# VHH binders against p95470: the designs that were tried, part 17

Target 1, 316 residues: p95470
Amino acid sequence: KQVDVHDPVMTREGDTWYLFSTGPGITIYSSKDRVNWRYSDRAFGTEPTWAKRVSPSFDGHLWAPDIYQHKGLFYLYYSVSAFGKNTSAIGVTVNKTLNPASPDYRWEDKGIVIESVPQRDLWNAIDPAIIADDHGQVWMSFGSFWGGLKLFKLNDDLTRPAEPQEWHSIAKLERSVLMDDSQAGSAQIEAPFILRKGDYYYLFASWGLCCRKGDSTYHLVVGRSKQVTGPYLDKTGRDMNQGGGSLLIKGNKRWVGLGHNSAYTWDGKDYLVLHAYEAADNYLQKLKILNLHWDGEGWPQVDEKELDSYISQRLK

## First folded at step 4 (VHH)

Design a11 (framework vhh_sonelokimab_d1)
Fold by ESMFold2-Fast, scan of step 4:
Structure a11 (fold): chain B 316 residues (1-316), chain A 125 residues (1-125)
Amino acid sequence: as target 1 above (316 residues)
Amino acid sequence: DVQLVESGGGLVQPGGSLRLSCAASGRTFSSYAVGWFRQAPGKEREFIGAISWSGGNTYYAVSEKGRFTISRDNSKNTLYLQMNSLRPEDTAVYYCAARTPYSKYLSSPDEYDYWGQGTLVTVSS
């Protein structure tokens, strides 16, 4: 059964792959081969009790997860929000195993990690992604529209910001100074994800608009830094926190709205995982897994012909 | 797939109340956010409200504050719309609709994949 996903992230437990995506309670699929997927579970049977207090227009779908394994536990980060609003929060729920048949299988919600409040914050607390630096410190990148993408240091149990707090602005697009702080504005940037490769951290971001079928303009850009905190510079040397970003992949006539990626190294090979809308299938969102290649200067490259390959196409 | 069938429409006096039901078939109904829309003669479809897949969260169009209440019973695969203090302006065909689990647009009819055939509500003396 071909899987419909938005905002996909993956992890592995033993010989089983798990795929997490936006949906009711966060939808979880499993696979033995990353090609053939089957429904596994949802992380929440009921919505978080705090959701409506944070986001009055919340409609029950949890957005844009990230999954991170740390010291024998799986940390599932999720977004509570409403479209076009920064009345949002990133929460975290924890499990000892991803196998629903295990007697140890139970998602335990740890509550809110961070919250954005209109007029107070010029950022949106959605689209989390976890990265460990080369010294073992764990960080969260996040954000959408407003003042761009942020990075902060997590505490030792990965459930709250560290004390003392450490925050960095890592990417943004220009926003009109005449826009009220409560409005998202036109700075179309979201969904950060950081991958460490060699001496560099690579920051991927989605520019443009998702979620408009054939009118979606979503595409992926990249920059890199030798420090997890930035500055992340594109191929021209422009800071991503000042509008920089080098195109990695964009849509074509068949595939639209390409974005919200994660990126991984599995068994010595590098992969980009994202969603794309298939024009011939009423713009239904499909899982794509593409090989990441590296050029002579250490920049990532993908082959858009792989959008039609067995890796991205034959998921049942 | 989910099939939706509305019921409970009819003629009601101004100031009256009416409860609409939407019966869903299929084992996956509890995986969908579901909502109510209406279409008055000569007008576009208007969003009324939506309820989350678990029933824990509701959202209403600003114009419907306090008069309409949406609820669901996943054990019966049924969605409800309680309508109070009805006005002649509420005369419309009322539709229930279900959203795919990956849609981010709440109030856009284009984001709903499954629709009922509608039930007519007439508010008149």
Scores: ipSAE 0.011, ipTM 0.380, lowest interface PAE 9.4, mean pLDDT 86

Design a12 (framework vhh_sonelokimab_d1)
Fold by ESMFold2-Fast, scan of step 4:
Structure a12 (fold): chain B 316 residues (1-316), chain A 125 residues (1-125)
Amino acid sequence: as target 1 above (316 residues)
Amino acid sequence: DVQLVESGGGLVQPGGSLRLSCAASGFTFSDYAVGWFRQAPGKEREFIGAISWSGGNTYYAVSEKGRFTISRDNSKNTLYLQMNSLRPEDTAVYYCAAREPYSRYLEHSSEYDYWGQGTLVTVSS
């Protein structure tokens, strides 16, 4: 059986890779080779006590994590939300190690980082991703639908926005003027992830709809900027905050709903990590790890054939 | 290899009670939201209730609230449905179902990935 994931992110501790994904308490897998995966743990044994206060329609699943190592701690960011709502919050829980056999292993929830409230906010506080800039400042990108994707500066503890606060709009699609602020609307964009490579920050975003099996239209676009704060311009020079985005990868007859990527440099090689739904297997979501290549102008490329050749294995 | 096996169905008198069980195997039960659905002859499949992965949140169809109670025991990989004050219109095949992380709605049968074979409940004098 292949590993079933939605919204995958990864990190390494020692010689072990850890995979985090949407699920009950955030699902955690471990691997020695990034192909053979074993269930490790979940970060929450009991749902966060504040979840229902923020999101009355919260259904128990924690969404769209990001994992970030900083000053000897692992920071796991997670989303509390309900489908189609912006009654949402991004929280953070920390651990000294990812090895559940260690006596130091204990997830400690630090609570809410940011919260979105209908009618107050034209954004949705889900889909966090962490990026450190070239000066060592740490930022969070996030967002889904509404007014698009945002970036803000984190404090020194990485648990809340810096003071004074600094916020940027980094990507958006046109939103219907007929939609009030409580509605998600038609701007089908979410799941930002930023990777620094060479002279550029690359912003990946998922356009379209996830989570509809064969009716999913999810695909990945990219833009880049020399500043972490943007503007992120696509290959044609169009600002992602004005509807720009260059196609990186899209679905085909076999693989549908491609998106919610992370991206990494491991051992001098670059990788794109995402989920894809296999049409022949009832649109089950599957982990994909693809090699990320760079063209002569510094744009990322992936080989679509690797969707077929990367096959994860779930160990008992 | 994933299996959900319902038990506890049978014939019961109007006003009686039954407890259904659903035994899960072949997957990490504590990582799944699980629920109960029923289907009477000639009717659409109907949502009864669901319980979050931790057991901390329960969700019920409006018409069943107060008579039916859903619970789970993650140490036993088992889901339960306690049915009280049963009526002839509760006669149906009752299904246990589990949903994986890619699905978002507890009430929508289309979002459930694993299903049991069903257990028949007949309420009749």
Scores: ipSAE 0.000, ipTM 0.243, lowest interface PAE 12.6, mean pLDDT 88

Design a13 (framework vhh_sonelokimab_d1)
Fold by ESMFold2-Fast, scan of step 4:
Structure a13 (fold): chain B 316 residues (1-316), chain A 125 residues (1-125)
Amino acid sequence: as target 1 above (316 residues)
Amino acid sequence: DVQLVESGGGLVQPGGSLRLSCAASGRTFSSYAVGWFRQAPGKEREFIGAISWSGGNTYYAVSEKGRFTISRDNSKNTLYLQMNSLRPEDTAVYYCAARYPYSKYLDTPSAYDYWGQGTLVTVSS
């Protein structure tokens, strides 16, 4: 059985790895080795009751999860949206364990974290990613197209924006002022993820288009800041909120559509997790876990050859 | 794995209506997003429409919106295509297809993994 994996995020409970991806109810896989994946569960058996109110064109797929452990709970953030629309919301559901055999296993939806409304908001409330700063404050980055990527401070329960609210624009590409605010436009940027390493926060973003097989142009860029709120500057010193971004990895003849990454430190080693489409396998979306290295200036690097050596996920 | 079998094709006059069915067997049908495609003689295979795993939303090729309606009955493991106001240019072999519902898009034909054998629809007098 082959499986589509889009927008992968991972976490670990005990000796078991869990993979969360775009799909009906958010698809959950488990693995002991991060290579061979078994279907575990869906976080939702039915659509969130509020989904159609927020997104009238919602089609039942929950997009682009992020998973975050906090004070003994797993927080699963998910996106409700429709393609090309910013009628969207990020929700959160919570569980004490990821093991479906546990008597404590139960996903409990806490509802909407944030919502975007066309013509009110020049941003799209999808593609959440959670980051804790060096003071222990938790933030959410998010966004796609429109006016770019945003960051806001979460409340203590991680279910709502903090009061008073604090928002920052962290990355954007140029958008015509003549374009109607209801349109996504051509500012092809989405899927922020922030990793803290040493003195820096590194903001990863996906530029280009996903989800078009061989016509996908997705690739990853990076910038960094000593403050979680930015400004995130690329290798040339250009602000990501002014079109900056240094190329980290892009597709080749074998692998296209590289993007929607997360990044982690596991057992003292740093990893980049993303999906890529394999041209020779009809552009099937495959999980990639790459070693994340650091150059002498503290910039992340990946080895493109690892795309070929890593055994892509498979079901058994 | 899932097997798909189309039925309901045949000869119909211009302006007529026809309902195609696609019966699924094998794995749980409700776990898949499903769609309809057609291939006219001497032409490339083209997308007609798709329906989400839950049946909550549909996607149509722009040229087919308003004349064709896609629906599904997960309790019967069946996909339907209601075709109205048929034209000679609708003559084609119609295929149903299923895909794992992990992708953001339902209108990408190459993303479908399971295909029926097709049913011929001829619109002619």
Scores: ipSAE 0.005, ipTM 0.277, lowest interface PAE 9.9, mean pLDDT 86

Design a14 (framework vhh_sonelokimab_d1)
Fold by ESMFold2-Fast, scan of step 4:
Structure a14 (fold): chain B 316 residues (1-316), chain A 125 residues (1-125)
Amino acid sequence: as target 1 above (316 residues)
Amino acid sequence: DVQLVESGGGLVQPGGSLRLSCAASGRTFSSYAVGWFRQAPGKEREFIGAISWSGGNTYYAVSEKGRFTISRDNSKNTLYLQMNSLRPEDTAVYYCAARTPYSKYIYTPSEYDYWGQGTLVTVSS
């Protein structure tokens, strides 16, 4: 049976790979080879006490994590939300190690990083991803629907926005002029992730709809910028904050709802990590790790045949 | 990206009404949430109210609900503040401001990216 994940992110400690995904308390798997995965832990045994206050419709699942190693600590960012609402917050919890057998293993929640409130904010505080720029400054990208994807500067502790605050709009799709700020609207864009490669920052985003089995339209687009703050331009030179985005990968008859990627350089090789729903297995979300290649103009490419050839195994 | 210019300020008697206008230049005015702030002599800049990019949602300081009304006309790139039942304590420089959708605190002046230069409203006999 393949690993059942939504919104996967990965890191490595020593010779062990760790996979984090949407689920109760954030689900954590470990692997020695990125193929054979074993359940490791949940980051939260008990839900954050503030979750229901921020999101009254919160159902106990923590969404869309990102994991970031910084100065000897692992920072796990997580989303508290409810489907179709922007009653949301991104929180952060910290650990010295990811090995549950270590005497130093202890998740310490640092609380809310940012929150969104309906009608006040034309954005949704979910889907965090961390990127360090070429000057060592750390930034968070985030967002879903509403007014699109945002980027802001983190403080030195990576637990809240820097002071003075610095914010940028990095990608969006057009909203209907008839939609009020309280509604998610039709601007089907979310799940930003930024990878630095060569002279460029590459912004990946998921367009379309997840979470509808065979009716899911999720697919990945990309743009790039020489500055982490943007503008992120697609292959045609169109700004992602003006509806731009170049197709990287989309679904087919077997694999549907491809999206919510992370991207990494490991041991000199580049990888795209995402979920995909397998039509033949009742659209169950599966982990996919694809090789990321670069064309002669420096644009990322993936081989869709690797959706079939990468097969994870879930151990007991 | 957006320039804002306030107009319509002046001297008005207590109990009177005044309509302020804020003319925006720039092709993306309809993409911004916009608001009104005021600053009385010797006081901090305070929030009056704001309106979403579509005009569908309005937000007011509790003390100004019912007396002040915010509206916008995106076809004319203009924001309005209708002020009724004016009091001497309403005397202040009035500023219009625009915020991008990523701002998280609609009531806080530091969350607004673009500001007009202000227009003086004096309420006195």
Scores: ipSAE 0.000, ipTM 0.130, lowest interface PAE 17.0, mean pLDDT 86

Design a15 (framework vhh_sonelokimab_d1)
Fold by ESMFold2-Fast, scan of step 4:
Structure a15 (fold): chain B 316 residues (1-316), chain A 124 residues (1-124)
Amino acid sequence: as target 1 above (316 residues)
Amino acid sequence: DVQLVESGGGLVQPGGSLRLSCAASGRTFSSYAVGWFRQAPGKEREFIGAISWSGGNTYYAVSEKGRFTISRDNSKNTLYLQMNSLRPEDTAVYYCAAKTPYDRYLTESDYDYWGQGTLVTVSS
């Protein structure tokens, strides 16, 4: 049985890999080899007390995590939301270790990092991803639909925006001015993730729709900048804030809904981590870890044949 | 990439009601904004209404607002036009159309995929 995940992110503690995904209280798996996975825990045994205040339709599924190690702590960012709404917030919970057998193992929720409020905000406070710049400043990218993807500077303890606040728009698709601001609209873009490689920051984004089985149109695009704040330009030089984005990978007859990636350098090799829906298995969402290659101009590339060759295994 | 097939047209008395359906084929219907246009023989196509990919936003021609209601069912890959209080001037071929998710809903040139049309005749 393959590992069933949506919106996967990974980190390592010692020789153990940990995988975090959308689910009740955030689902956590562990592995020694990134192929054989064992259920480890969920980060929340009960929902955050503030969740229903922010999102009245919240159902206990925490969405789209990111995991970040900083100064001896693991920071798990998570999304509280409801489908098609921007009544949303990104929260953060911290732990000293990811090993549930450790006496130091305890998730401590630090509460809301940012909240989106309908009609006030033309953005959706979901899909966080953390990036440190070349000066050691930590930033969060986030966003879905509405006015696109944003980046803001985090404070020193990584639990809220810095003061004074610094915000940047990093990617967006056109949104109709005739649409009510409370509606998600037609700007099908979400799930930013930034990887630093050499002199560039690479912004990955998911375009299209997830979560529709065979009707899912999710696919990955990329742009890059020498500054973490942008502008992120695609291969043609078009700004991602003006509809730019170079195709990295899209679905085929077997695999659809490819997206919500993270990206990592592990032991000198680069990897793209994402979910994909397998048509032959009733569009079940599966973990994919693909090798990330670089062309002669420094652009990332993946081999879609690895969608067939990477097979995760779920242990008891 | 979608194919669109309209149905539900026919002869209706003035003041009557009619529901048109537009069946879409292809894996990507829920990623498109879709709309209805009509054309009387020898006249220009005119916009009737459109609905966003999610169904969250609707747009109507001012003269048809309140008489016509557009809706979609993404689980059935189907677009609907409910037409009430029909008048002889509503006699036309009705077309459904789909576009990629950008801001221009109101002109026929904004739409990438078109059905073949279904005739609605309102006769006294």
Scores: ipSAE 0.000, ipTM 0.108, lowest interface PAE 20.0, mean pLDDT 86

Design a16 (framework vhh_sonelokimab_d1)
Fold by ESMFold2-Fast, scan of step 4:
Structure a16 (fold): chain B 316 residues (1-316), chain A 124 residues (1-124)
Amino acid sequence: as target 1 above (316 residues)
Amino acid sequence: DVQLVESGGGLVQPGGSLRLSCAASGRTFSSYAVGWFRQAPGKEREFIGAISWSGGNTYYAVSEKGRFTISRDNSKNTLYLQMNSLRPEDTAVYYCAARGPYSKYMDSSAYDYWGQGTLVTVSS
């Protein structure tokens, strides 16, 4: 049986790969080879006490994690939200190790990093992703629908925005000024992830709709900048913060709803990690790890045939 | 602060149907995910199905999907379990339960509030 994931992110501790995904308490799998996966744990046995205060419609599922190792600690960022609402927050919980057999294994919740409030904010505080720039400053990208994707500088302990705060709008699609600010709207963009390669930061974003089985239109676009703060320009030179984005991969007859990627360099090779819904398997959401290649102009490319050849196995 | 009371149990013939109700009292029913569990004599408590606070998401035990349907009416503070094509092995005490948002839907230890149960007997 394949591992069932949505919004996958990965890290490594020693010889063990760890996979984190949307679910009750955030679902964690482990693997020695990135193909054969074993259920490991969930990060929360009890949800944050503040979740219902931020999101009255919260139903216990934590969304869209990111995992980041910094100064001997693992930082797990997670989203508290409800569909179609920006009553949302990104929180962070910390652990010394990802090995549940270790006596040091304990997730310690550090609380809210940022919160979005309807009518106050024209953005949604979900879909965090962490990036360190070439000067060692750590930034969070985030966002879904509304006014698009944002980037802000994190403080030294990675638990809050830096003081003084620094914020940037990095990608958006057109949104009607006549639309109520409480509505998500039709600006179908979310799930930023930034990878540094050579002289560039590459911003990946998911365009379209997830979470609708065969009616999902999710696909990945990319742009790049020499500065982590942008502007991120697509292959035509269009700013992603003005509707730009170059197609990286989209669905086909077999694979639908491709998106919510992360991207990594492991042992000198570059990888794109995402979920895809298999039409022949009732649109079940499956883990995909694809090789990320680079063309002569420095743009990322993936081979669609790897959607068929990468097959995860769930042990147990 | 939710109290739950099951009703609708009784004797039914194999192949028959029953609709169980779970009436909630307390202010916050619409803030809880709720589910159905059963326990046959001498057996472990078994998860049947759950529904999110809004009714937008439903979760079923693999063995029960297709025969049982869970629904809720927050305006009436009521949870329902529609049971079709009943078999003798469905004989059990059926419990409704409400959970806070910090647990697996199938994990009975995750549920904070429980009803007293209603007996369903499938026999001829």
Scores: ipSAE 0.000, ipTM 0.120, lowest interface PAE 16.1, mean pLDDT 86

Design a17 (framework vhh_sonelokimab_d1)
Fold by ESMFold2-Fast, scan of step 4:
Structure a17 (fold): chain B 316 residues (1-316), chain A 124 residues (1-124)
Amino acid sequence: as target 1 above (316 residues)
Amino acid sequence: DVQLVESGGGLVQPGGSLRLSCAASGFTFSSYAVGWFRQAPGKEREFIGAISWSGGNTYYAVSEKGRFTISRDNSKNTLYLQMNSLRPEDTAVYYCAARTAWSKYLDSSEYDYWGQGTLVTVSS
C-alpha cells in the first residue's frame, strides 16, 4: 500500500525523515529512507480553538502545511479554511522535536499568523511556504485563487508579519471582473513554494484544479528571480505576477492532479516532492519524490517516468 | 489605442459639488474594473474609489466614503465621480484608471491603464 498524501512537505531530524500533509490535525509520517513510511502522529488532537470563528464552515481538516526549523524549534504552519471560501487563516504551532517518544515532544499552538476576511481581502490565507533569503530574513509565501500569490516578511519569532510590514505580489492569473469578491473566481493558481538555488530563487506554483479525481487539472509551473521579492520571470521573460509561468510537469493518462509541491536540497541533491492521483487506483493521492535536474540555462527539469518508478510503502 | 480621458474638473467653492467624467476607448470597457485616484501638489497619488465591471460592487477609501460616489455607464463607456461637500484639501489632479482584476489592496501598481488627469481646485 502506498502512502496517501495531499500537499506534502518534509524535514529531517537526526536520521529520521518526517512528512506532513493535509488531514485531521495535520497527518505526520516518519521514514528512515524516504521510501518506507510509518504513521507517526497528528499535530492537533482537537481543532484549534479559534478555527470556527475564522472559518464557520471548517470541518476539522487542517490544510497545506509547511515545516521550518529555526533556532532549535520546528515551526509547523497550517491552514484553516473551507472549499471555495477565503474565510481563512494561517496558524503556526511549534515543537522542540518531531520524535513522539521524546519527553520534549509537545505541539504548542502559537495562534494566527495572518487571516483573510471576505469583502476586505482579495486573497486567501492558505498554502503557506517559508523561505529564508540570502541575508537571513525569513519570508512566507501563500495564497490561492482570488488575487493570486503573496509574499510577506516574518517577524524575528516567525509567528507574525514583521513591523513595519512588507508585502509583495509574486504571481497571479487573470481574474474575471464579473466574479464577486466573495468568490474564488477563475484565477486557478495556488500553493507557492520557493527554492533558492545558486543566484536564483525559483517560485513553483500549482495551476488548475485539484480535488476532482480524473477531472483534476493541477500542474506545476516555475519562474525565477535574483531577489526573493521578485519579479519572478518565466523562461519567456514573462512576469508570474502578470500570468507568466513555465510548465515543469503535468499529468498523463496514469497520473493526474500533479501539484502542491515542495522542493529541497538533501545531501547535495535536489528534489521535488508532490502528490499525484493514480487513475488505475481510483485517483488515490500518492506521495511522489522526483529528482530535480538543471539544464544549461539553470532551469529545473523533472523526468515524468519517475512518477512510475518512485513507489512509497506504507508500513504498519 | 487604449485611452482614458478625464473631464469636469475646475474651480469650486468649499462646500460645493463637482462631477468628474472619464471617457474610455480602445478596449471593452464593460469587462474592466475602473477607479479614481488623486494627487495633490508635492504628495503621493492616493486611491479614492473603484467600481466593478457591472457597477454592482464599489470600494471607497475610508476618508471619502459618504462624500464621493463612483458610478459607471457601460453604454457610454464612461466612469463618473460625484464629489459632494468639497473641502480645500480635496484640491488635486484626479485620475481615472482601469484594470482587468478586482482588487482591494488600494495599490496603484495594480492598474493597467491611466488617464492624463483633470485638475480640481477647491478655493474661495
Scores: ipSAE 0.000, ipTM 0.114, lowest interface PAE 18.1, mean pLDDT 86

Design a18 (framework vhh_sonelokimab_d1)
Fold by ESMFold2-Fast, scan of step 4:
Structure a18 (fold): chain B 316 residues (1-316), chain A 124 residues (1-124)
Amino acid sequence: as target 1 above (316 residues)
Amino acid sequence: DVQLVESGGGLVQPGGSLRLSCAASGRTFSSYAVGWFRQAPGKEREFIGAISWSGGNTYYAVSEKGRFTISRDNSKNTLYLQMNSLRPEDTAVYYCAARLPFSKYLDSGEYDYWGQGTLVTVSS
């Protein structure tokens, strides 16, 4: 049985890989080889007590985590939201170790980092991803639909926006002027993730629709900037904040709904981690770990054949 | 894998109450968000409501008006729908459904395991 994940992110503690994904309490798997996976834990045994106040239609599934190591702690960012709404918040919970057998193992929720409120905010506070810049400042990218993807500077303890606040709009698609601010609209863009490679920050984004089985149109685009704050330009020089984005990978007849990636450098090699829905297995989402290559102009490339050759195993 | 079996349907008079049960097989039931749906004769399938994996959060369709309550007992692998103040328009086949953890959203298109249904008739 393969590992079923949506919105996968990974980190390593010692010789053990940990995988985090959308699900009840955030589902956590562990592996020694990134192929054979065991259920490890959930970050939450019960839902955050504030979740229903922020998102009245919240159903208990915590969405779209990111995991970030900083000064000996693991910071797990998570989304509380509801379908088609920007009644949302990104929260953070912290642990000293990811090993459930350790006496130091305990997730401590630090609460809300940011919240979006309908008609106040033309953005949705979901899909966090953490990036440290070349000066050691830590930033969060986030967003879905509405007015696109945003980036803001985190404070020193990584639990809230810095003071004074610093915000940037980094990517967006056209939104109908006839839509009111409470509606998500047609700007099908979400799930930012930023990777630093060489002289550039690379912004990955998911365009299209997830979560519709065979009708999902999710695919990945990329742009890059020499500054973490942007502008992020695609291969043609178009600003991602003005509808730019260069295709990285899209679905085929076997694999649909490709998106919500993370990207990493591990042991000198670069990887793209994402989910893909397997048509032959009732569109169940599968973990995919693909090699990330770079062309002569420094653009990322993946081999779609690796969608077929990477096969995870669920052991527990 | 989850298999679902509904029970508790039957004939009830207007203003009456029924409790429906949905028994699930397997130990993974506590990992699923689960919900109730109904389909009245000649109409589309309608979402009633859902409950989170822990039982801590419930979501109801706007049309419910507080008459229905969803609960779960993970130790018994069972989902419940308590229906009060029943009306003739509540006559339908009632289904329980479980959602795989891949779904970010709660709507009916994202449920992967469905029961056989149990008929509820509200009439005098």
Scores: ipSAE 0.006, ipTM 0.394, lowest interface PAE 9.4, mean pLDDT 88

